# VH-VL binders against q9c0h5r722to879: the designs that were tried, part 28

Target 1, 158 residues: q9c0h5r722to879
Amino acid sequence: WSSESIKKPMIVTSDRHVKKEACELFKLIQMYMGDRRAKADPLHVALEVATKGWSVQGLRDELYIQLCRQTTENFRLESLARGWELMAICLAFFPPTPKFHSYLEGYIYRHMDPVNDTKGVAISTYAKYCYHKLQKAALTGAKKGLKKPNVEEIRHAK
Short names: E, the ipSAE of ESMFold2; O, the ipSAE of OpenDDE; V2, 0.75 times the mean of E and O plus 0.25 times the DockQ between their complexes.

## First folded at step 16 (VH-VL; framework fv_anetumab)

Design b5 (at its last look DockQ between E and O 0.44; V2 from the best seeds 0.00; counts 0 for: pae E 7.2 > 2)
Fold by OpenDDE, look of step 16:
Parts: sequence; C-alpha cells; structure tokens
Structure b5 (fold): chain C 158 residues (1-158), chain A 121 residues (1-121), chain B 111 residues (1-111)
Amino acid sequence: as target 1 above (158 residues)
Amino acid sequence: QVELVQSGAEVKKPGESLKISCKGSGYSFTYYWIGWVRQAPGKGLEWMGIIWPSDSYTRYSPSFQGQVTISADKSISTAYLQWSSLKASDTAMYYCARISLYRTYGAFDIWGQGTLVTVSS
Amino acid sequence: DIALTQPASVSGSPGQSITISCTGTSSDVGSYNYVHWYQQHPGKAPKLMIYDVSNRPSGVSNRFSGSKSGNTASLTISGLQAEDEADYYCSSWTSSDTLFVFGGGTKLTVL
C-alpha cells in the first residue's frame, strides 16, 4: 500500500499510452479507496476505472497489480475493503491477461483464508468473491459489445 | 473425494423430452465451470457447452446452440442437460466434466461416469 | 472450420515410445499453450493426462509427456505398456471466442 502516487507503471510496458494512463489509473484507485480526495462519487470513480480497463487491454494487468499493491499491507480497513471491492468490480468486466492470470489467482487465493481477516473487515469474504469473479471471467472474457460499462452494471458488480 | 455423479441410462423415442443430471461433490460446486461432452457410439468426443453454476451463465458450441439446454441448480450442486424433442441422432454417451483453470483456460480434470441416452423408434 | 487433426491410429510394442500428433487446422486453434490430452479406455470416461501442452496432473505417470511445435502438439508415451492401449484425444480452446474443441481421437494399440 502506498499513499503516494506512482510515477511509472508497475508493469513493464512499451506502450506509451499505457504508461501515461497508469499513473492516472492509480489516482482513481486511490480515490475509490478513500486514500485520495475524490472528484466524483465512488460509483462514478469505479466506472471510470472499469471503463479504462475494459477499453484498454494493455492496462488491465497494470490495473490489477495496482489493486494488489493497494490491498497489501493496508492498515486502513475501509480503504482495504474498498480495494477488494474495486477488484471485484473490475473482474466483472474483464479478466487479466493469460500472462498475469496465475499471479492474480494466487494473490486472491492467499487471502481467502480467514486467518488473514482483520478486525472489522472480512478480507477472506472479499477474496472469495473475487476468486469467483476471476474464475468466471477467465472463460467469459471481457464484456462484449460496443457499449461501455455503465453505473448500473457497476452497482450490480459490487 | 471430488467427483461428478450422473443420472442413469435413458431409453427414449423420437420427439420425447429428456433432462439428465450431473451432481458434484467434494468441492465447492459454484467455483468451477461444468461442461457437457457428447460421444456417439464409436465416435469421438464432442464439446457441447459449459455453465457457470453460480449464476447459470451458459456458453454453447455452435453445433449445439439451440439444440439443447444446459442449466444448473447450485443449491444441490447439480448441472443439467435437456432436450425438448429428441432425435435418433441424439443417441450417445453424455459426460459432464469440471473445468480446472490451470491457466486462463482450463482442462476437464474431473469427469462424470457418463449417461447413455438411446433414442429409437 | 475449427478443428484439431489427429491420426486415426498408432501402434507400438511394449517398451517402445510412441507419439501422437495434434494439428490445428485453424490459426485460432492450437496456436497457444491451451492444448490438453485425454486418455479414454473402452467403456470409461476420459481422463486428463496432459494440460497446457506439457504439464501432468497429479497421479499421471511420467511416461506421458507433451510438447508443441508450431501448430502441432504432440503426446509422447515412453516405455509403452499394455494398459496404455486406449483412445487419446487432444483438445484446445480457441483464442478468439473461447470455444472448446476436441481432436478426432487416436486409437493406440499395444502389440
């Protein structure tokens, strides 16, 4: 977990667009988690995050690794819960790439044990939910069609 | 032990409806895709489709789209394959199988024992 | 049309090594590391022998191995035994629309 912004993508990429968007994406993640002042309501912030990951395939792994970062050693319980919630939301719209799948799966799986639960936050419950979403998304793929994610879909994905 | 147990053999006539079942045990049924595979007598394996038991999301092979219905009841860890109107050509062994996602795309790692469906006049 | 092509039959003597090929006829099939192999004895359900081209599930003999070159995946059985006599099927997911396809199957006879 970090309270500071990132200056470069966490994943190695040669895509200039991904490089540029990665920093902004991280800020949005922080906004949703409550670690940064939000410019919009949480649902709209989540929508923006989901839309970016949905529309830019090269940004998906970056998105998920950023979420892993923000849900690791995060002592802010509300922030932590929102991080996992955002992960679940994103998984409802797109999976990670095959290259990153095993990593994300392992990360989620390790957090499914109730021993990792903290006072007031059942991380294991969030992780189990994310695991479900990941397993499903792996075969369904990203949201199909030309219509972008909407607020209703975000609400339903929570 | 992880296993899939299928319903018994069926003998039907053309035009009749049929629903066969596949019950999972020994694992969390809602965490794994279930697929159906057809094998006509003396023929090879044919993928029919898959279902996500948690919300009953289904995906069919183009060859079986509209020909069969795959469903599930997660409360009893059971998946179903059904026909509205059987044909003689539907005579085959039908297997259900669990998909394990070793990577992004998984393999059928656990299989049911199969259900023989015979359709004849 | 999406298809995986296997030889109809292969044979070998006990102790020998045999190889079964699986060739994707479409660029969307078999081009990636999503090829799996199944063994099926007469009157029995298929059994997963190899997943993701070259990985063995727990309990599968190390006599079974898998590889891939180009659009052709291969299952190799070393030290052939009588019990290996069965039908073998390759399978793969499509890269474009996430469909699953089986090969035509190969009958292995142990002489």
Scores: ipSAE 0.533, ipTM 0.838, lowest interface PAE 1.1, mean pLDDT 92
Fold by ESMFold2, look of step 16:
Structure b5 (fold): chain C 158 residues (1-158), chain A 121 residues (1-121), chain B 111 residues (1-111)
Amino acid sequence: as target 1 above (158 residues)
Amino acid sequence: QVELVQSGAEVKKPGESLKISCKGSGYSFTYYWIGWVRQAPGKGLEWMGIIWPSDSYTRYSPSFQGQVTISADKSISTAYLQWSSLKASDTAMYYCARISLYRTYGAFDIWGQGTLVTVSS
Amino acid sequence: DIALTQPASVSGSPGQSITISCTGTSSDVGSYNYVHWYQQHPGKAPKLMIYDVSNRPSGVSNRFSGSKSGNTASLTISGLQAEDEADYYCSSWTSSDTLFVFGGGTKLTVL
């Protein structure tokens, strides 16, 4: 977990669009999780995160790595819950690439054990939801539908 | 010891209903897709549809949409393929298969033994 | 981007090497590594032999190998044996509305 900004993506890339968007994406994730000030309501912030991951395929693995890192050793319980929630929301719209596929599955699977639950945050329940959403998201690949996410779809995915 | 065991062969008449089953064992049934595949006599394989047994979410091949119903009962690790009104052209071998989207990338990795359905007047 | 095209039949003698082709489009084969191969003996269910173009499941002989070039995937059987006589199908997991496609099948005859 970090309260600080990042200056470059967590995945090495030569794609300038991905580099630019990775830093902005991290800010949006922090805003949704309550670790960074935002004037927009959480639903609008989640929409922007999901739209970026849907639109920029090269950003998807970076998005999921950032979520994994922000849910690891995160002692802010509301932030931790929102991080897992945002992961579940994004998995309703797009999977990671095959390269990152097994890593994300393994990360989620390790958190499905109730031993990881904390006072006030049922991490294993969130992880189980993310596992099922990951399986369904991988089914079609995000390229199947070209319709970008909208507010109603975000509300349904929560 | 991962296994899919299907119900036995069926002989039916046109217009009759039918529900055939596929029971999984030796693995966590709700953590994998189950698909149904048709093979008409002497013909190739055609996927019909898939189900996520955990919540019964389904997807059908366009060729079979509206012609069959796929369902599951996760409490007994069983998936089903059902016709409301059989036609002679439904005569075929029907397989269920497990699909992994992560380990085998959409391969049908475990197959049931098949259920022969014969529809004749 | 309709169906995967396979030869209707191939044949070989024991000990020889044979190759079965599976041709599709960039959306079915070329751009993705989601091509798989199945063996089906008469009266039996299909068995997964190769997944993700070139990977063998545990228990499948190393005489079976897979590859891909452009929009064509290939299954190669080396050291051909009588028990290899069967039908062989390729399949792909696609991003289209069809989701999955199977090839028409190839009958392998061991002479």
Scores: ipSAE 0.043, ipTM 0.644, lowest interface PAE 7.2, mean pLDDT 83
ESMFold2 (binder alone), look of step 16: mean pLDDT 91; pTM 0.935

## First folded at step 17 (VH-VL; framework fv_anetumab)

Design ctl1 (at its last look DockQ between E and O 0.05; V2 from the best seeds 0.00; counts 0 for: pae E 14.0 > 2, off the site)
Fold by OpenDDE, look of step 17:
Structure ctl1 (fold): chain C 158 residues (1-158), chain A 121 residues (1-121), chain B 111 residues (1-111)
Amino acid sequence: as target 1 above (158 residues)
Amino acid sequence: QVELVQSGAEVKKPGESLKISCKGSGYSFTYYSIGWVRQAPGKGLEWMGIISPSDSYTRYSPSFQGQVTISADKSISTAYLQWSSLKASDTAMYYCARISSYRTSGAFDIWGQGTLVTVSS
Amino acid sequence: DIALTQPASVSGSPGQSITISCTGTSSDVGSYNYVHWYQQHPGKAPKLMIYDVSNRPSGVSNRFSGSKSGNTASLTISGLQAEDEADYYCSSYTSSDTLFVFGGGTKLTVL
């Protein structure tokens, strides 16, 4: 977990667009988690995050690794819970790439053990939910069609 | 122990319907998807489809789309493969297998013992 | 079409090392580390031997190892034993309509 912004993508990429969007994406994640001042209500922030990941395939792994970062050693209980919630929301719209699937799956699976729970937050419950979401996303793929994610879909993904 | 147990061998005639089963035990059935794999006599493995037991979401291989139906009853930890009208070419061994999680991605780590289906006049 | 190509057969003497190749025809197979290997004895169900290119499940002999270079994955069996005689299949997860693909299989004969 970090309270500061990132200056470069967390994953190695040559994609200029991913490089450009990665820092902004992290800020949005921080906004949703309550670690940064939000420019909009949480629902719309989540929509923007989900839309970026949905529309830019190269940004998906970056998105999920950023969420892993922000849910690791995060002692801010509300922030931690919201980070896992955002992970579940994103998984409703798109999986990570095959290259990153095992990492994310392992990360989630490890947190399904109650031993990883922290005072006041049942991480294992969030992780179990994300686990099912990940498995489903791996089978269904990203949201189909030309229509972007919408606010109603975000609400249902929580 | 974790295992998948399939229903017994079937001998059928062309045109008959058939439903075979695969029961999981020793693990949470709803956490893992179940795939079906066909192996014709003397031939290789063919992925047919997969089902998520939690919500019964199903995907088929293009080659088997519309040819079979995959379903599951999570209340009894059982997955099914069925035909509405068997053909002689459906003669094969059919395996159910669990898709591994956490440690692997897309690997079938637990297999049923197989169900032999023989279709002949 | 997504396909995995294996040699039809390989052979070796006890104690030798043999390698079975699995070559993907799609960029997806070469780009991902989701190649798995299965062993199948006659009349038996397949058994997972290697997952994710080079990992062994619990209970699998350390004589079995996996690697990948480019679009070709390889299964190596060292210290070949009579019990290793079987069919071996590679497989891969894909992001296409065919989520899972198997190679054609390789028959390993121990001389």
Scores: ipSAE 0.287, ipTM 0.766, lowest interface PAE 2.0, mean pLDDT 91
Fold by ESMFold2, look of step 17:
Structure ctl1 (fold): chain C 158 residues (1-158), chain A 121 residues (1-121), chain B 111 residues (1-111)
Amino acid sequence: as target 1 above (158 residues)
Amino acid sequence: QVELVQSGAEVKKPGESLKISCKGSGYSFTYYSIGWVRQAPGKGLEWMGIISPSDSYTRYSPSFQGQVTISADKSISTAYLQWSSLKASDTAMYYCARISSYRTSGAFDIWGQGTLVTVSS
Amino acid sequence: DIALTQPASVSGSPGQSITISCTGTSSDVGSYNYVHWYQQHPGKAPKLMIYDVSNRPSGVSNRFSGSKSGNTASLTISGLQAEDEADYYCSSYTSSDTLFVFGGGTKLTVL
C-alpha cells in the first residue's frame, strides 16, 4: 500500500499511452479508496477506473497489479474495503490477460481464508466474491461489443 | 436494527450557534456517506451537503456552501450539522440520511427522524 | 437551470391505480438510472420507496412500481389505499454542481 504517486507503471511497457494512463490510473484508484482527495464522488471515480481498464486493453494487468499493491499491507480499514470492492467492480467488465491470471487468482485465493480477516473488514468475503468474478471473466472474456461501462452497470457489479 | 438517530428539537435566537447530531447504528458507519436535507415549514426537500465519514471528505450544495459546516466523528459513528450564527430563515426540519453510492446509485436509503430547529426572538 | 418537475397534486379513489411523473433532462433522468422515489407522511421522515428507477427496497409493497420513458420517470401505485395519502418526491443523483436534486413534490390525495 502507498500514499504516494507513482512515476512509472508497475509493469514494464514500451507503449507511451499505457505508461501515461498507468500513472493516472493509480491516482484514480487512490481516489476511490479514499487515499487521495477527489472532487468526484466514489461512484463516478469507479466508473472512470472501469472505463479505462475496459477501453485500454494494455492497461488491464497494470490495473490489477495496482489494486493488489493497494490492498496489501493496507491498515486503513475503509481504504482496504474499497480496494477489494474496486477489484470486484473491474472484474465484472474485463479479466486480466492469461499471463497475469494465475498471479491474480493466487492473490485472491490467499485472501479467502477467514484467518486473514482484519479488524472491521471481512477480507475473505470480498476475496470469495472476487474469485467468482475472476473465474467468470476469464471464461467469458471482456465485455464485448457493448458501449463503455455506465453507472447502472457499476452499481450492479457489487 | 439499522438506524440514524438525531439530536432533539432546538429553540434558538438569531445569532446563536448550534450543532446538531446524527448517530448511526447497526451498520458499518464508514461504508456510507451521510447527507443532510432541509425542509422548511410547508416546503419540499433541499439537499444541503454530504460527508464521507472515512476521510471527512465533504461536499455542499451551492446554496449552502459557506452557510453551514458538516463534520463527522467516525469513532462514535456520528455526523454533525453546525451553524456559527443562526438566522430566522434557518427555521426548518433537518434530516440526516444515509447515501449509498456503491449500492443504490446515490439513494437516501435510511433517514433520521429529523431535528426541528426553530429560530425566533 | 436543471430541475425535476412533478405535478403539484394528484388524486385517486381507493382501489384505483395512479401515476406520478418526474420529468428532467437526459443527464438527470434519460441517460442514467439514478432516479429514486420517496414517500413522506405529514410530520414524518421521508421513506425510500423505489430506487434506481424500478427497484423496491425490502419492506415496500409491490403495489409501488417505477418506470422510465425518455426523460420522464414514473411512480405507479396500484390498489390505492388510504395510507398512501402522502407527499411523494423524486430525486436524481447526478454529477452536476448540485450532485443531488429533488423534485418539488406531489401531494397524493386519496378520495
Scores: ipSAE 0.006, ipTM 0.504, lowest interface PAE 14.0, mean pLDDT 82
ESMFold2 (binder alone), look of step 17: mean pLDDT 89; pTM 0.927

Design d1 (at its last look DockQ between E and O 0.62; V2 from the best seeds 0.00; counts 0 for: pae E 10.1 > 2)
Fold by ESMFold2, look of step 17:
Formats: structure tokens, sequence, C-alpha cells
Structure d1 (fold): chain C 158 residues (1-158), chain A 121 residues (1-121), chain B 111 residues (1-111)
């Protein structure tokens, strides 16, 4: 977990567009989680995060790695809960790449044990939900240019 | 310990309906896709469709779209393959299989014993 | 998108090594490691032998190995035994509109 901005993607890339989008994505994640000031309500912040992951396929693995970072060793309980919510929301619209699937699956799987629950936050419940969404999204996929994330679908994904 | 047990062989006439079953045990049924695979006599394997038992989301191979219905009852760890009107060309062995979610996906990692369906007039 | 191509048959003598090929495209073989191999004895259900190109499930002999080069995956059986006589299928999961494809199968005969 970090409260600071990042200056580089967590995944090494030579694509300047991906580098810039990764840094902006991290800010949006922090805004949704309540760790960075936001003017927009959480629903619209989630929409922007999901739209970037849906439209910029090169960012999908980076997005999920950033979510893993922000839900690891995060002692701000509301922020932690919102991080898992955001992961579930994004998994409703697009999977990670096949290469990254095993990493994300393993991360989610080890959080499914109730031993990971903390005071007032049922991490295992979020993780179980994410696990089902990941497996479905990995096989169904999402196609660029056909159906974009929208407010109604984000409400449903929560 | 993972086991998929299918219903027994069926002999039917053209136009009849049929529903065959596949019961999973030894694993968390709602954590894996179940797929159905057809093998016509002396032929290879053909993917028919898959189901996510947790919410019954299904996807069919284009070759089988509209010809069969795949369903599941997660409360009894069972998936189904159903025809509303059988044809002689439906004569085949039908397998259910679990799609691996552990280290890979797309692998059919455990298979039922098969259900032979014979359709003749 | 095209079907996975396997030779119709291969043969070998006990103790030798044989290789079965599975050729597709970038979208079903080349770009991803979701190529899997199945063994099917007559009258029996298929059994997963290799997944993700080169991994063996628990209980599968280390005589079975897999590899990939370009758009061709290969299953190699070393120390060929009579019990290896069976049909072998490759498969691929793709992240394209085509979810699954199977190869046409290869009949292995142990001479």
Amino acid sequence: as target 1 above (158 residues)
Amino acid sequence: QVELVQSGAEVKKPGESLKISCKGSGYSFTYYWIGWVRQAPGKGLEWMGIIWPSDSYTRYSPSFQGQVTISADKSISTAYLQWSSLKASDTAMYYCARISLYRTYGAFDSWGQGTLVTVSS
Amino acid sequence: DIALTQPASVSGSPGQSITISCTGTSSDVGSYNYVHWYQQHPGKAPKLMIYDVSNRPSGVSNRFSGSKSGNTASLTISGLQAEDEADYYCSSYTSSDTLFVFGGGTKLTVL
C-alpha cells in the first residue's frame, strides 16, 4: 500500500502512452479508495478506471498489479474494502492477460480464507466474489468497441 | 478425489427429448467451469459449450448454438445437457469435463466417464 | 482462426521416443501457452497429459513432455511402452472469439 503518487509503471514498458496512463490510473485508484482527494463521486471514479482498462488493453495487467499493491498491507480498513470492490468491478468488464492470470488468481485465492478478515472488513467475502468474476471474465472476455463500461453495469457489479 | 459421474446410456427415437447429467464431487463445484464435449462414433472431440455453475452463465460453440441447452444446479453439484428434439445425427458419446482454474485455464483437467446416446428410429 | 493440425498417425518401437505435432496460428498456439494434450484409450474418456505447453499433472509419467516453437506445439513420449498406444489430441484455449479448439487427433501405434 502507498499514499504517494507513482512516477513509473509497476510493469516495465517502453511505451510512453502506457507509462503516462499507468501513473494516471494509480491516482484514480487512490481516489476511489479514499486515499486521494476526488471531486467526482466514487461511482464516476470507478467508471473512469474501468473505462481505461477496457479501452487500453496494454494497461490491464498494470491495473490489476496496482490493485494488488494497494490491497497489500493496507491498514486503512475502508480503503482496503474499496480496493477489493474496485477489483471486483474491473473484473466484471475485462480479464488480465493470460500471462498475468495465474498471478492474480493466486493473489485472490490466498485471500479467500476467513483468517484474512480484519475488524469490520470481510476480505474473504470480497476475494470469493473476485475469484468467481475472474474465472468468468477470463473465459468470456471483453471486446474493445462493442460495449463500454457504464454506470448501470458498475452498480450491478457492486 | 475429483470425480465427474455422468448418467447412464440412453436409447431414444428421433423427436424425443433428453436430459443427461454430470455430478461433480471432491472439489468446490462453483469454482470451475463445466464443459460438454461430443465424440461421434469413430470421430474426434468436439467442444459443445461451457457453463459457470455459480450463476449459470453459458456459452456455446457456434456448431451447437440453438441445438442443445446446458444448465446446472449448483445446490447438488450437477450440470446438464438437454435436447428438446433429438435427431439421428445426435448419436454420439457425450463427455462432461471440468476446466482447470488452478494453474491454467482452458485445460479440461477431469472428465466424466461419458454418456452414450443412441438415436434411432 | 483455423483448426489445429495433427498428423493422422505416428508409430514407434518400445523404448524409442516419438513426437506428435500440433500446428495452429498465433491466436491459438503462438501467442499463448494455453496448449494442452490429452490421451484417449479406446472406449475410455480422455485424460489430461500436458497442460500449458509443458506442465505435467500429478500422476502423469515424466516420459511425457511438451514444448512449443512458433505456431507448433509438440508432445514427446520417451521410453515408449505398449500402454502408450492410444489417440492423442491437442487443444487450445484462445482469448479471441474462438474459445476452444481441438486437433483432429493422432493415433499412436507401438510396433
Scores: ipSAE 0.007, ipTM 0.589, lowest interface PAE 10.1, mean pLDDT 82
Fold by OpenDDE, look of step 17:
Structure d1 (fold): chain C 158 residues (1-158), chain A 121 residues (1-121), chain B 111 residues (1-111)
Amino acid sequence: as target 1 above (158 residues)
Amino acid sequence: QVELVQSGAEVKKPGESLKISCKGSGYSFTYYWIGWVRQAPGKGLEWMGIIWPSDSYTRYSPSFQGQVTISADKSISTAYLQWSSLKASDTAMYYCARISLYRTYGAFDSWGQGTLVTVSS
Amino acid sequence: DIALTQPASVSGSPGQSITISCTGTSSDVGSYNYVHWYQQHPGKAPKLMIYDVSNRPSGVSNRFSGSKSGNTASLTISGLQAEDEADYYCSSYTSSDTLFVFGGGTKLTVL
């Protein structure tokens, strides 16, 4: 977990667009988690995050690794819970790439153990939910069609 | 232990409808894809389609799209494969199998014993 | 067209080592390490023997191993035994509409 912004993508990429968007994406993630001041309500912030990952394939793995970062050693319980929630939301719209699947799956799986639960926050429950979403999304693929994710879909994905 | 038990052998005539079943046990049925695989007599394995039992989301092989219907009843941990009108060419062994995605993509890690479907006039 | 090509048959004597090849004919096949191998005895359901090119499920003999080079995956059976006589199928996940593809199968005969 970091309170500071990132200056470069967490994944290795040569795509300039991904490089630029990665930093903005991280800020949005921080906004949703409550670690950064947001100009919009959390639901709309989540929509923006999901839309970026959905529309830009190169950002998907970056998005998920950023979420892994922000849910690791995060002692802000509300922030932590919201990070996992955002992961579940994103998984409803797109999976990671096959290359990144095992990493994310392993990360989620490790957190399914109740030993990871903290006072007032059942991380294991979030992780199990994410695991379920990941397994489905892996073969479903990203949301089909030209219509972007909408607020109702975000609300349903929570 | 994980087990998939399929319904018994079927002998049908062309034009008849058929629905065969695959019941899972020993695991959380809603957390795994179920696939159907066809094997014609003396031939190889053919992927037909898959279903996510939790919400009955399905994907079909292009070769079987519109030819069969895959469904599931998660309340009884059962997946189904059905035909509205059988053809002689549908004669085959049909397997259901669980797909494991943990550290893998597309591995059928548990198989039913198969259901033999014979279609003849 | 997405296809996996296997030899129709292979044979070996007890104690020998044999290899079955599986070659992808499309860029969608073989681009990933998502090749799996199944064993099928006559009248029985297939059994997963190798997943993701080289991993063995629990309970599978260490005589079975898998590898990949280029677009060709290989199943190797060392110390060949009579019970190894069966049909072997390779399979692969694809990102196309055909999510899963099987090879044509290889009949292994133990002499």
Scores: ipSAE 0.446, ipTM 0.825, lowest interface PAE 1.4, mean pLDDT 92
ESMFold2 (binder alone), look of step 17: mean pLDDT 90; pTM 0.929

Design d2 (at its last look DockQ between E and O 0.65; V2 from the best seeds 0.69)
Fold by ESMFold2, look of step 17:
Structure d2 (fold): chain C 158 residues (1-158), chain A 121 residues (1-121), chain B 111 residues (1-111)
Amino acid sequence: as target 1 above (158 residues)
Amino acid sequence: QVELVQSGAEVKKPGESLKISCKGSGYSFTYYWIGWVRQAPGKGLEWMGIIWPSDSYTRYSPSFQGQVTISADKSISTAYLQWSSLKASDTAMYYCARISIYRTYGAFDIWGQGTLVTVSS
Amino acid sequence: DIALTQPASVSGSPGQSITISCTGTSSDVGSYNYVHWYQQHPGKAPKLMIYDVSNRPSGVSNRFSGSKSGNTASLTISGLQAEDEADYYCSSYTSSDTLFVFGGGTKLTVL
């Protein structure tokens, strides 16, 4: 977990668009989790995160590793819960790349053990839900329709 | 024990409809994709399509899109493969198989025993 | 659309080692470690023998091993036994609409 901005993506890339978008994505993730001041409501922030991952395929693995980072050793219980929630939302729209699948699958699987639960956050319940979403997303296909995510789909995915 | 049990062999005529089944047991049925794989006599394996039983989302191999219907009834842990009008070329062994994404990607880790479909004049 | 190439047949004597090749492209075998091997005896369903290039499922003999180099995956069976006589198929994930692709199969004969 970090309260600070990042200056470069977690994953090394030569794509300048991906580099810039990765830093902005981290800010959006922090906003959704309540770790950064946001002017937009949480539903709109989640929509923007999901739209970036859906539209920019090179950003998907970065998005998920940023979520892993922000849910690891995160002692802010509301933030922790919202981080897992955002992961579940994104998995409704796109998977990680096949090369990154096993990393995310392993991360989620490790958190399915109830030993990770706190009194305020049932992490294992979120992780089981994310695991189910990941399994479906992995083989759903390259693209879900021609339209970007919308508010109704985000509300349903929560 | 984890297993997939398929319906019995079928002998049909061209033009007839058919629906064969695949029942899963011993595991959480809605946590895995179910795929259908065709093997014509003396030939290799061809995947036909997959279904996510939790919501019945399907994805078909391009070669089989529009040729068959894959469905599931999660309340009885059963997937189905269905033809509206059989052709002689549909004569084959049909397998259902569970697809694992746990620690892997796309391994057909549990197979049904197969359903032989014979379509003859 | 993507086809994995396997030899049509291979043979070996009891106790020997044999290797079955599975050649794909940079879009499947070359890019991903999601290459799997299946054994199929006559009249029986396929059985997963190796997944993700080199991993054995529980209950599969350590005589079966797998590897990959470039666009070619290999299944090696050591200490051949009569029971190993079967058809062997490789498969791979692809990122295309075909999603999965099987090899054409290799008939292993134990002499």
Scores: ipSAE 0.548, ipTM 0.826, lowest interface PAE 1.8, mean pLDDT 88
Fold by OpenDDE, look of step 17:
Structure d2 (fold): chain C 158 residues (1-158), chain A 121 residues (1-121), chain B 111 residues (1-111)
Amino acid sequence: as target 1 above (158 residues)
Amino acid sequence: QVELVQSGAEVKKPGESLKISCKGSGYSFTYYWIGWVRQAPGKGLEWMGIIWPSDSYTRYSPSFQGQVTISADKSISTAYLQWSSLKASDTAMYYCARISIYRTYGAFDIWGQGTLVTVSS
Amino acid sequence: DIALTQPASVSGSPGQSITISCTGTSSDVGSYNYVHWYQQHPGKAPKLMIYDVSNRPSGVSNRFSGSKSGNTASLTISGLQAEDEADYYCSSYTSSDTLFVFGGGTKLTVL
């Protein structure tokens, strides 16, 4: 977990657009988690995050690794819970790339153990939920069609 | 013990309807995709479709789209394959199988014993 | 058309090593490491032998191994035994509407 912004993508990329979007994406993630001042309500912030991951394939793995970062050693319970929630939301719209699937699966799986639960936050429950969504998303693929994610879909994905 | 148990062999006539079943046990049924695979006599394996039992989301092979219906009842850990009107060409062994996603895109790691469907006039 | 091509049959003597090939187009197999191998004895359901090109599920003999080069995946069976006589199918995930495709199958005969 970090309170600071990232200056570069966490995943190595040569795509300038991805580089730029990665930094913005991290800020949005922080906003949703409550670690950064938000310009919009959390639901709309989540929509923006999901839309970015949905529309830019090269940003998906970056998105998930950023979520992994922000849910690791995060002692802010509300923030932590929101991070996992956001992961679940994103998984409803797109899976990670095949190359990143195993990493994300492993990360989620490790957090399914109740030993990781903290006072007031059942991380294991969030992780199980994410695991389930990940398994589904793997064969469902990304949301199909030209219609972007909407607020209702975000709400349903929680 | 993880297993899939399918319903028994069926002998039907053309035009009749049929619904065969596949029951899972020994694992969380709603956490795995179930696929159906056809094998005509003396022929190879053909993927038909898949279902996510938790919400009954389905995907079909283009070859089988509209020809069969895949469904599931998660309360009893059972998946189904059904025909509204059988044809002689539907004569085959039908397997259900669990899909495990190891690295990416699943393999059929657990198979039912198969259901033989014979359609003849 | 999405297709995986296997030899119709292969044969070997006990103790030998044999290889079964599975060739697809670059769009089918070449770009992905999602090739699986299944063994099927007569009158029995298929059994997963190799997943993701080269991984063995628990309980599968270490005599079975998998590899891939270019658009061709290969199943190798070392120390061939009589019990290995069966049909073998390769399969692959595809990004098309046909999510899963199977090869035509290879009949392995142990001489």
Scores: ipSAE 0.848, ipTM 0.926, lowest interface PAE 0.6, mean pLDDT 93
ESMFold2 (binder alone), look of step 17: mean pLDDT 91; pTM 0.939

